# Designs tried in a protein design chat: VH-VL binders against ABC transporter G family member 3 (ABCG3). Part 4

Target 1, 243 residues: ABC transporter G family member 3 (ABCG3), of Arabidopsis thaliana (Mouse-ear cress) (q9zuu9r114to356)
Amino acid sequence: IAWKDLTVTMKGKRKYSDKVVKSSNGYAFPGTMTVIMGPAKSGKSTLLRALAGRLPPSAKMYGEVFVNGSKSHMPYGSYGFVERETQLIGSLTVREFLYYSALLQLPGFLFQKRSVVEDAIQAMSLSDYANKLIGGHCYMKGLRSGERRRVSIARELVMRPHILFIDEPLYHLDSVSALLMMVTLKKLASMGCTLVFTIYQSSTEVFGLFDRICLLSNGNTLFFGETLACLQHFSNAGFPCPI
Short names: E, the ipSAE of ESMFold2; O, the ipSAE of OpenDDE; V2, 0.75 times the mean of E and O plus 0.25 times the DockQ between their complexes.

## First folded at step 1 (VH-VL)

Design g4 (framework fv_gatralimab)
Fold by ESMFold2-Fast, scan of step 1:
Structure g4 (fold): chain C 243 residues (1-243), chain A 130 residues (1-130), chain B 111 residues (1-111)
Amino acid sequence: as target 1 above (243 residues)
Amino acid sequence: EVQLVESGGGLVQPGGSLRLSCAASGFTFSDHYMNWVRQAPGKGLEWVGQTRNKANSYTTHYAESVKGRFTISRDDSKNSLYLQMNSLKTEDTAVYYCARSPEELFYSEYLSGLYGMDVWGQGTTVTVSS
Amino acid sequence: DIVMTQTPLSLSVTPGQPASISCKSSQSLLHSDGKTYLNWVLQKPGQSPQRLIYEVSNRFSGVPDRFSGSGSGTDFTLKISRVEAEDVGVYYCMQSIQLYTFGQGTKLEIK
């Protein structure tokens, strides 16, 4: 996926005069993790939604988004998108929840749907939790936040998306769970998935796992390029890369 | 039921050309890498070539023994695979099988063929003789 | 090209006895993803080849548990714990890490 001169405006004072994302240019490749990073209200979530074709009706988008030839006839919203907060069914096991999602959304034979569910469990490192109740209710044993986040991502993987957009995969995770999540996503990308996600801030260890960075501030792109180039860019400007 | 049926085999003189076809049914043909594998009389199996799916730009790969002489193509709208054989040699005499590669790594555009072949056709015989 | 070498080229086994087939590759079949892409294919007399084992030791659906694959790197083995009449045929190992190369085949016959 690539985008050129992508601008997003939101309704302000009954006019589309508030530019939330300003002339963004970038690209993401299969097998890589491209991260949109920035403080609150930098436009990172809006840019992610624009790329995925999931902007609210109040938004206007200008510029172009390009997809590979195999997806030229598909709407952008057909790619996988994981919200910052995802509703899970606590009374189901991880496997049951994913299988239910597969039954609802996939065509094909029952044995194939079970196969894609097992693949999603493996891809998100959920094998040890597959028969455990998701929980989250006062009377039920439940998964920890890190495991719940991986289940929400696994739900989208059941549809076999080639591009997966994730809005803040580290949201509400402690530092250890965040690192494990990033290692899991790095493994998923290495399996040929194009990953594009947003992050508010990361540790040095987590930052080192990223292939490409898009740094946003107040809708403006401060930097777009490879992780090493980002470090050099800010070093040359006389201060360290904001990680 | 999943099935692959080859056709087009026959007797041809050295230096001649022949086109083989493989008709697929019972599965989503467009999702799979497709292969041609041959077996000379009394000999073992030899991989001939592969065409990848649309997601991998229909990329083709060939065994060195046939490179430049054989061309693989596919028509997803007809669920059909083809092998165009040119400049045929007596060494090309064999039963030619159409074979499907499984989609085991569903997130990898590049790794679909790593699990080998899971469905094979009946074969069609090509005899190159004068 | 990766060369696959099988031993023995033929063997005769009494029904109920075990059989073992070795396969050696000229290069390691270990992928950077940690998996080893070595497959086994069976061709029964007068029939098309059929799937047997993938990724060294995993049986395809429908393959009896008397078949087991093992090995790592460049050395692999297919074992049949107790051979039955239906197991007659030619067994091929196949690497799938760098396109595809088959071993020369091992013919299994019943005594």
Scores: ipSAE 0.000, ipTM 0.397, lowest interface PAE 19.5, mean pLDDT 79

Design g6 (framework fv_gatralimab)
Fold by ESMFold2-Fast, scan of step 1:
Structure g6 (fold): chain C 243 residues (1-243), chain A 124 residues (1-124), chain B 111 residues (1-111)
Amino acid sequence: as target 1 above (243 residues)
Amino acid sequence: EVQLVESGGGLVQPGGSLRLSCAASGFTFSDHYMNWVRQAPGKGLEWVGQIRNKANSYTTHYAESVKGRFTISRDDSKNSLYLQMNSLKTEDTAVYYCATDLEWLSYYYGMDVWGQGTTVTVSS
Amino acid sequence: DIVMTQTPLSLSVTPGQPASISCKSSQSLLHSDGKTYLNWVLQKPGQSPQRLIYEVSNRFSGVPDRFSGSGSGTDFTLKISRVEAEDVGVYYCMQSIQLYTFGQGTKLEIK
């Protein structure tokens, strides 16, 4: 995936169109982790949604998005998108929830759907939780936030998307859960999934796991490129990389 | 213009070694999985092996017929793919093609870009 | 290991007549994503192979409408509704669901 001069406008406080993302340029390679990073209101979620074709009707987009060298929309099921908050069914186990997701969303035979579910469980490091009740509804005990977040991502992996967009995979996670999530996503990328996701802030250890970074501030791109190049860019300017 | 150009073919004795090269241009070579495919005289196409991109740790896969004897490598800075052939047998006599798939999941898709081929002859 | 078997291995056709090539795989080529990873490849005399059809029935740009692919699971067919002189060559089916395996090829000649 690649984009050029991508600008997104949305209705502002006075009902005027505000430029939320300003002339963004970038690309994401197959099998890598590309991170859109920035503070609240930097435009990172808007850029992610623009790339995924999920802008609200009130938004207007300018510029170009290329998929495989062509100006095209990705067909249904060729990409996944994980919202910042996802609804899960607490009365089901992790395996049951993913299996029913596969039954509803995939064509084909039952044995293939079971295989896909087991692959998703393994990819998201959920093997130890596969038979555990999701819970969290009406006095039911359940998975903690870190495990629930991995289940929500596993649900999208059932469709075996080429590109997976994740809006703040670390949202509402403690530091230990966040690190485990990032290690899991790094492993997922290495297995052939192209990951594009947003992050508010990261530790130095987590930052080192990214392949590419798009650093946004107030809709403007401060940097786009490889993680090592980002460190060099700010070092050469006499400043540390804003981690 | 997307191109793949093989070189390095020639005559070699049984038990000998030979290194083939494939020069790529017109696309972002470093992003793509690369394949070697061969064709023995008067016979069909046979997949030889694949090397993945940097994001997939340059992992390699080989056909059973060449496993342990052939090694695939690449140099992304030179847009070049290599096939090191050791312990050559007369059965390895073939035209060797470099091939790639420009789609995102190349391991699931066929090869849509092929080179011109380079001939390897293994005989006394 | 997936084995691909083609029938016939050679075929001679009078110009304007139809031709049909069968391909069978030792196991299903249907992926859990709902796609079937069966390709057809053509090699014309003295030329490098060129891709003809992907995902069972999709023609590449420049491939005439007289070519059609069909099938599912393990049984596939390539049909040419009316053969022309330019269609001479060797046709290969190829699975791309588990690395790559080619059929043995079908040589198409004009009578």
Scores: ipSAE 0.000, ipTM 0.384, lowest interface PAE 19.3, mean pLDDT 78

Design g7 (framework fv_gatralimab)
Fold by ESMFold2-Fast, scan of step 1:
Structure g7 (fold): chain C 243 residues (1-243), chain A 125 residues (1-125), chain B 111 residues (1-111)
Amino acid sequence: as target 1 above (243 residues)
Amino acid sequence: EVQLVESGGGLVQPGGSLRLSCAASGFTFSDYYMNWVRQAPGKGLEWVGQTRNKANSYTTHYAESVKGRFTISRDDSKNSLYLQMNSLKTEDTAVYYCAREDYYDSSGYYGMDVWGQGTTVTVSS
Amino acid sequence: DIVMTQTPLSLSVTPGQPASISCKSSQSLLHSDGKTYLNWVLQKPGQSPQRLIYEVSNRFSGVPDRFSGSGSGTDFTLKISRVEAEDVGVYYCMQGTHWYTFGQGTKLEIK
């Protein structure tokens, strides 16, 4: 996936429409993790949604998005998108939830759908939790936030997307769960998935796992390129890399 | 370095038509709202109309005095703004200025901050 | 249509003395976004208009600090703390809250 001069505006109460993302240029490759980083209101979630074709009707997008060199709509099932907050069904086990998701969204025979669910469970390191109730209602015990977040991502993996967009995969996670999540996503990328996701901030250890970084501030791209090039760019300018 | 240069003014008879152009240089023209403002001989400034940028779908708005007779358009690939004037009246006699206006972002400000040199339109028999 | 009224229409000032120009709008210029879109523009003799002040009190880059704007609602003032010969021209207030309308202009002359 690649994009050129991508600009997004949002309708607001102001006399003028707000520019949320201004003239963004970038790309992401199969088997790699491309991270959109920035503080609150930097435009990172909006850029992610623009790339996935999931902007609200009130938003306007200009510029070009290319998939495999062609400007086109991504076919149904070719990509997945994971929201920052996902509603899960607390009365179901992890396996049941993923299986019912597969029944609703995939063509094919029952055997094939079960196989895809088991693959998703393994990919997200959920094997030990597969038969546990998701829970999450008042007075109902269930999965912890890190496990619930992995279930949300596993749900999209059932569709076997070529590109997976994740909005804040570390949202609501403690430091240990966040590190485990990043290791899991790195393994997922190594299996051929193109990962594009947003992160508010990262530790130096987590930062080292990224292949490419798009650093946003107030809708503007401060840097786009490989992780090592980002460190070199800010070092050469006489400033520390702002991570 | 940042410049706006108007052209196309001249003498035209009442009921006639005239097209003005404004050539922009030294800035990213496509990012800005553009305005036409006129000034009759010995009189004050009067706003004529505005075109918004690509991000706002090139929407246009006009002063009541010119609505239905004047049309504003732009060509970002040529860094140019246009004013098509039809059914001209003697009251349209003025120097016509194009003026740049920045639209809001988190660090922006509003107002007409760059003005052209003006082009004179005289409507007379 | 918001009507902008300036007073005085003409002002003669001795160099080094202060000058004050008033601008009144027929309606409040406070936009629903919390901003007041009142600008001041200067036109020197035989020249194009040039930027001076935006959003009531903010000077554009390059504008001397002897110029200051103030006001709220419907009443606005442009002040020049010490008038210089180069300040000669016509000063216009302009509202941008609902489209754009200009005051009739105030001609500043040196005595």
Scores: ipSAE 0.000, ipTM 0.437, lowest interface PAE 12.0, mean pLDDT 80

Design g8 (framework fv_gatralimab)
Fold by ESMFold2-Fast, scan of step 1:
Structure g8 (fold): chain C 243 residues (1-243), chain A 129 residues (1-129), chain B 111 residues (1-111)
Amino acid sequence: as target 1 above (243 residues)
Amino acid sequence: EVQLVESGGGLVQPGGSLRLSCAASGFTFSDHYMNWVRQAPGKGLEWVGQTRNKANSYTTHYAESVKGRFTISRDDSKNSLYLQMNSLKTEDTAVYYCARDTYEYEVSGTEYYYGMDVWGQGTTVTVSS
Amino acid sequence: DIVMTQTPLSLSVTPGQPASISCKSSQSLLHSDGKTYLNWVLQKPGQSPQRLIYEVSNRFSGVPDRFSGSGSGTDFTLKISRVEAEDVGVYYCMQSIQLYTFGQGTKLEIK
């Protein structure tokens, strides 16, 4: 996926619209993790949603998004999008929840749908949790936040998307769960999935796992390129690399 | 129904310690930066310190006047904010307010922070012999 | 630290007359994001502070139209077009660009 001169405006109170993302240029390759980083109000979630074709009706997008060389959005089912906060069905087990997703969304035979569900469980390292109730704050026993986050990603993975957009995959995760999540996502990317996700900040260990980084501040791109090039760029400019 | 309720204030001698609590209700506490602000008798408002949310690693910031003596912490599971005050001075005598940093979530996923929009009722701390 | 200076420190107004409060910052409150981080807070006698204005001129929900904020850079003004008895209190300007700093406060009272 690649984008050129991508600008997103949101309708303000007056005649003029506010520019939330300003002339963004970038790309993401199959098999890699491209991370959109920035402080609050940087436009990272808006850029992610623009790339995924998930902007609200009040937003206008200018510029071009290319997928596989075509100047058009991916067809339904070709990409997945994982919200920062996801609602799960606490009364179902992980396997049941993913199977219902497959029943509602996929064509084909029942054994193929079961196969896709098992593949998603394996890909997100959920095998030990597959028969556990998802649960929730209002339910008795259930999954912890790290496992719940993996289930939300696995639900989108059932559709076998070529591109997966994730809004804040580490949101509400402790440091150990966050590192394990990033290792899982790195493995998923290595299996051919194009991952594009937003993150506010990361540890040194987590930062090292990124292939490409897009640093945003107030809608402006401060840097776009490979993670190692980011470190060199800010070192040469006399500033520390923002984490 | 958005509400902040402070407690733990009282009379304490110079050099003493005191811990204040702030109970939040009616909103998703874990999403917000939280502040402590104080007001000495007959004086103006003074910002004391801030704790950021989990997404920002619970980073804390303090006013120079309290740095090294006061510690802010939070427990998102209890929807509670705390202020641990050590080495108290007579100058710390004030009403202490818990205040929520403005957090707006847009449909586009954009987040904005632009100051304090909800204040508690305050708890009085008197540092006197 | 950014120092916030208000003038006047006290103001007495007959009901229905306008009131104006000035606020000056020691450095620009304009952020690189294009927004100016200047807020106004009101504290009525015996009450907790309450929100009034954010980003120079935006009224919080429930704030009457007679309140208006203006200014840029380092110089800001809060205006009340027609003061009412319920407007009595202390008005504070507050910067939120580098943590938080309040002005000294302006006490508004009715004659």
Scores: ipSAE 0.000, ipTM 0.392, lowest interface PAE 18.1, mean pLDDT 78

Design g9 (framework fv_gatralimab; at its last look DockQ between E and O 0.01; V2 from the best seeds 0.00; counts 0 for: pae E 22.4 > 2, placed apart)
Fold by OpenDDE, look of step 2:
Structure g9 (fold): chain C 243 residues (1-243), chain A 125 residues (1-125), chain B 111 residues (1-111)
Amino acid sequence: as target 1 above (243 residues)
Amino acid sequence: EVQLVESGGGLVQPGGSLRLSCAASGFTFSDYYMNWVRQAPGKGLEWVGQIRNKANSYTTHYAESVKGRFTISRDDSKNSLYLQMNSLKTEDTAVYYCARGEWDYGDYYYGMDVWGQGTTVTVSS
Amino acid sequence: DIVMTQTPLSLSVTPGQPASISCKSSQSLLHSDGKTYLNWVLQKPGQSPQRLIYEVSNRFSGVPDRFSGSGSGTDFTLKISRVEAEDVGVYYCMQGIHLYTFGQGTKLEIK
């Protein structure tokens, strides 16, 4: 996937149109992890949605998005999108929840859906939790935040998407859970899934797992390129890397 | 070495206020839930309250006996846990312990696995 | 609130003999994740509480193998196969499935 001069404006209740993303350029290679990083209201989520073709009706997009070198819409099932806030069904086990999602989204026979569910469980390192209730519907403990987030991602994997967009996969995760998440996603990418996701900020250790980074601030792209080049880029400019 | 050190205990009159501190070292403090537990003289252990980590929005929970009077807070940048005690009662007299709570990773659910040495609070007229 | 009930509240044991402490919860401590959130804590005389066992039967590092925990649901037992002088103190069971509550404590003394 690649984007060129991507600009997003929001229309609606405001007196004037506001540019949320300003002439962003970038790309993500197959089987890699590309992170869109930036502070709150930097436009990172909007950019992610723009790439996924999931902008709200109040938004207008300028520029071009290319998939496999052509301007085309991603067909159904070819990509997944994980929202920052996702609702899980606490009364279901992880496997039941994913199976239910597969029933709603996938055509075909039940036995075919079983295999994709198991694959998703494995991919997100949820094997030990497959038969566990998700919980969270009462004052008592449920699945941990990291596990819950991985379940949310696994839900999209039942479609076996080629590209997976994730809005803030590290949202509400502690440092250990965050690292586990990134290692899990890195493995997913190594298996051929292209990952594009947003992050507010990350540790140095997590940062090192990214292939490419798009740094946003107030809608502007401060940097795009290989993650390893980011530190050098800012160092050369006499500034610390804003990660 | 993993360590918790409480401070701030002392003598206070009924209705008074006191603030306890707990200094953590030897581990990533910000990742853990933290608890306060107290022990009245010659009595058993009583859970006072908990503050969760940033990932859980620093949510706090309190025992009914202290609800509305005590406030737990934390400063991750200082690896510190606090217990603000207001409207103190004689029954609040106890040794107060800070205890490391749950680690949100995998199957590691230790409850309270690290304890401080405690700080003594005496509420008396 | 979950109520934890220990029996006995006091136990005097001859060195080398076994000891057993019971703990009952007012509701099941089995969580949907398959774990049972029952801990044992030991407070030796003049010391702070220290971790002993977690999730019913798992000994923390440094805990001698003479200590063993068992049970399920609402009934739990801590056993010491051969009591030693260093085992003197107050033992507490603690549930962690819904916040935390302690048992009354069991004081172990040497005869």
Scores: ipSAE 0.012, ipTM 0.506, lowest interface PAE 9.2, mean pLDDT 89
Fold by ESMFold2, look of step 2:
Structure g9 (fold): chain C 243 residues (1-243), chain A 125 residues (1-125), chain B 111 residues (1-111)
Amino acid sequence: as target 1 above (243 residues)
Amino acid sequence: EVQLVESGGGLVQPGGSLRLSCAASGFTFSDYYMNWVRQAPGKGLEWVGQIRNKANSYTTHYAESVKGRFTISRDDSKNSLYLQMNSLKTEDTAVYYCARGEWDYGDYYYGMDVWGQGTTVTVSS
Amino acid sequence: DIVMTQTPLSLSVTPGQPASISCKSSQSLLHSDGKTYLNWVLQKPGQSPQRLIYEVSNRFSGVPDRFSGSGSGTDFTLKISRVEAEDVGVYYCMQGIHLYTFGQGTKLEIK
């Protein structure tokens, strides 16, 4: 997927901003992990939604989004989108939740749907949790934040998307859980899924796992390129990388 | 989990003052407008006022019934919303809720989408 | 100021039957951005208010599909296709085009 001169404007309930994303350019290669990074109000979530074709009616997009070199819309079911906060069904086990998601979304025989569910469980390292209840806010039952986040991503994997968009995969995760999530996502990308996601902040260890970085501030793209090039770009200008 | 928790309610005599607090967690507090809403015993909901975010200069608006007596403020470093209530009247007796409002870059209008549990203010001699 | 008027103020419904609540505003809630700033909020007995419907007709996540909203301009309706015991409470409409104003509330009870 690639984007050129992408500008997103919002209908004005807000006196300070007509443009949320300003002339952004970038791309994500198949099977790689591309991160949209920046502080609050940088336009991260809006850019992610623009690339996924999920802008609300109040937003207008200018510029071009290309998939495999064409302006074709991504087919329904060819991509996944994981919201920052995903509601799960706490009375179901992880396997049950993923299986019923597959039943609602996929055609095919029950054997194929079970295979897709087991693949998603394995891909997100959920094997030890597959038969556990997702749970609600009852701490005696249910998954912790890291596992819940992994289930949210696994739900989208049952559609076997070519491209997966994730809004803040590290949201509310501690540093260890965040690192483990990124290692899992990097492995998922290496298996052929193209990942594009947003991150508010990163540790040095997490930063080293990114393939490409789109650094945003106030709707402007400050940098787009490979991780090493990001460090070199700011070092050559006499400033450390702002991340 | 997105959460709002009010505190500071109690018994106060008419003409007295109280300061309510609302602790926010689970979201980027500094980006949101915040509201106070109250509910008198056995009555419906009444919007009290709003404070905007830093990008909008922390501008405040108040219902006519409380204008000049109540002051809304916030401390983004503490993720806290405040309501200073002065010159209290018996009509101010209510449960006071804090409620999350507009995100400055929000994609949709959700109105007041997250509410606290409320704190009770009783104004009686 | 925008006045929000709900009708009826109280409603008793046999379980499984539909219910309908009207909300009228003194001014149009249609903004120049093409959106209509009307929300519905539910307050169950002994609880704080909770979100139900945004932008006239859109259900928040976790809201059963038996709830539906409709209307435009100044006239709006919340419908429950089959009332269940858990639906009891007070329903408020709320405008958001100029600050906020709630309707008086409609108390839904089971017969």
Scores: ipSAE 0.000, ipTM 0.387, lowest interface PAE 22.4, mean pLDDT 79
Fold by ESMFold2-Fast, scan of step 1:
Structure g9 (fold): chain C 243 residues (1-243), chain A 125 residues (1-125), chain B 111 residues (1-111)
Amino acid sequence: as target 1 above (243 residues)
Amino acid sequence: EVQLVESGGGLVQPGGSLRLSCAASGFTFSDYYMNWVRQAPGKGLEWVGQIRNKANSYTTHYAESVKGRFTISRDDSKNSLYLQMNSLKTEDTAVYYCARGEWDYGDYYYGMDVWGQGTTVTVSS
Amino acid sequence: DIVMTQTPLSLSVTPGQPASISCKSSQSLLHSDGKTYLNWVLQKPGQSPQRLIYEVSNRFSGVPDRFSGSGSGTDFTLKISRVEAEDVGVYYCMQGIHLYTFGQGTKLEIK
């Protein structure tokens, strides 16, 4: 996926400019992790949704988005998109929940759907949790936030998307869970999935896992390119790369 | 003119059911998270629940005091928000307000910036 | 649930004098996205609640500059530099980081 001169304007609240993303240029390659980073109000989630074709009707988008060299808007459901907060069914086990998703959303025979579910469980490091209740009700023992987040991503993986957009995969995760999540996503990318996701900021260990960074501030792109090039860019400007 | 107007309040006996409506006008309703907030006589404000927009899968969240009894829904084609209240208790007696929440595609936070006039629900025998 | 505690619960001020209301949360309202999810809401007597301040210190359009919000983490303050008769009402702080919880409210009265 690639984008050129992408500008997003929204009918915003009184205090904010209508331009949320300002002339963004970038690309994400198959099998790599491209991260959109920035503080609050940087436009990172808006850029992610613009690339995924999930902008609200009130938003206006200018510029071009290319998929496989063709100019197109990516329609809902043709890719994987993981919201920052997702609804899970607490009364089901992880395996049951993913199988339910496969039954509702995939064509084909029952044995094929079981295979896809098992692949998703393995891909998201959920094997030890596959038979545990998801939970989330005060009367049910359930998964912790880190495991729930991985289940949410595994649900999208059941569809075997070539491109997976994730809005804040580390949202509400502790440091250990965050590192495990990032290592898991890096492994997933190495298996051929194109990952594009947003992060507020990262540790040194997590930063080293990224292939490409789009660094945003107030809608403006401060940097776009490979992780090591980001360090050189800010070093040459007299500052370390903001992790 | 941005406006929210609640309706459907009234007197109901304990154990009964009631459905509240909130009609929105003057803004793109489908873009916003919507909330219900209540205020018991002489008491403070209490958040009841929220429904998110389509981009966030119409996800609903509820205060613990109403979970399992109240259901929030919306109809974007009619610019309307609903609160279905079941198994009503005397403690549910309050003025119920519809409030516009964040327009949040992950980047913005604006708080609850538009409030309706309120509709009174009295749960009494 | 995050508990929001306001002090004082009521205060009475002479017109033109300053007023200060404190709000304390049981846990930090700073999100990983860098925002602090703290709002202030005003309810005038007999009226619906109305917006006042969002994200700690930002005034909504139409809110006089005599109102200011400050704070970080778990401790927040709303200040009115010169109280006027129209400022009478109940002030609530509200967290939005984990759904929503209101403080008990602070009733501001003119002496």
Scores: ipSAE 0.000, ipTM 0.479, lowest interface PAE 13.1, mean pLDDT 80
ESMFold2 (binder alone), look of step 2: mean pLDDT 93; pTM 0.952

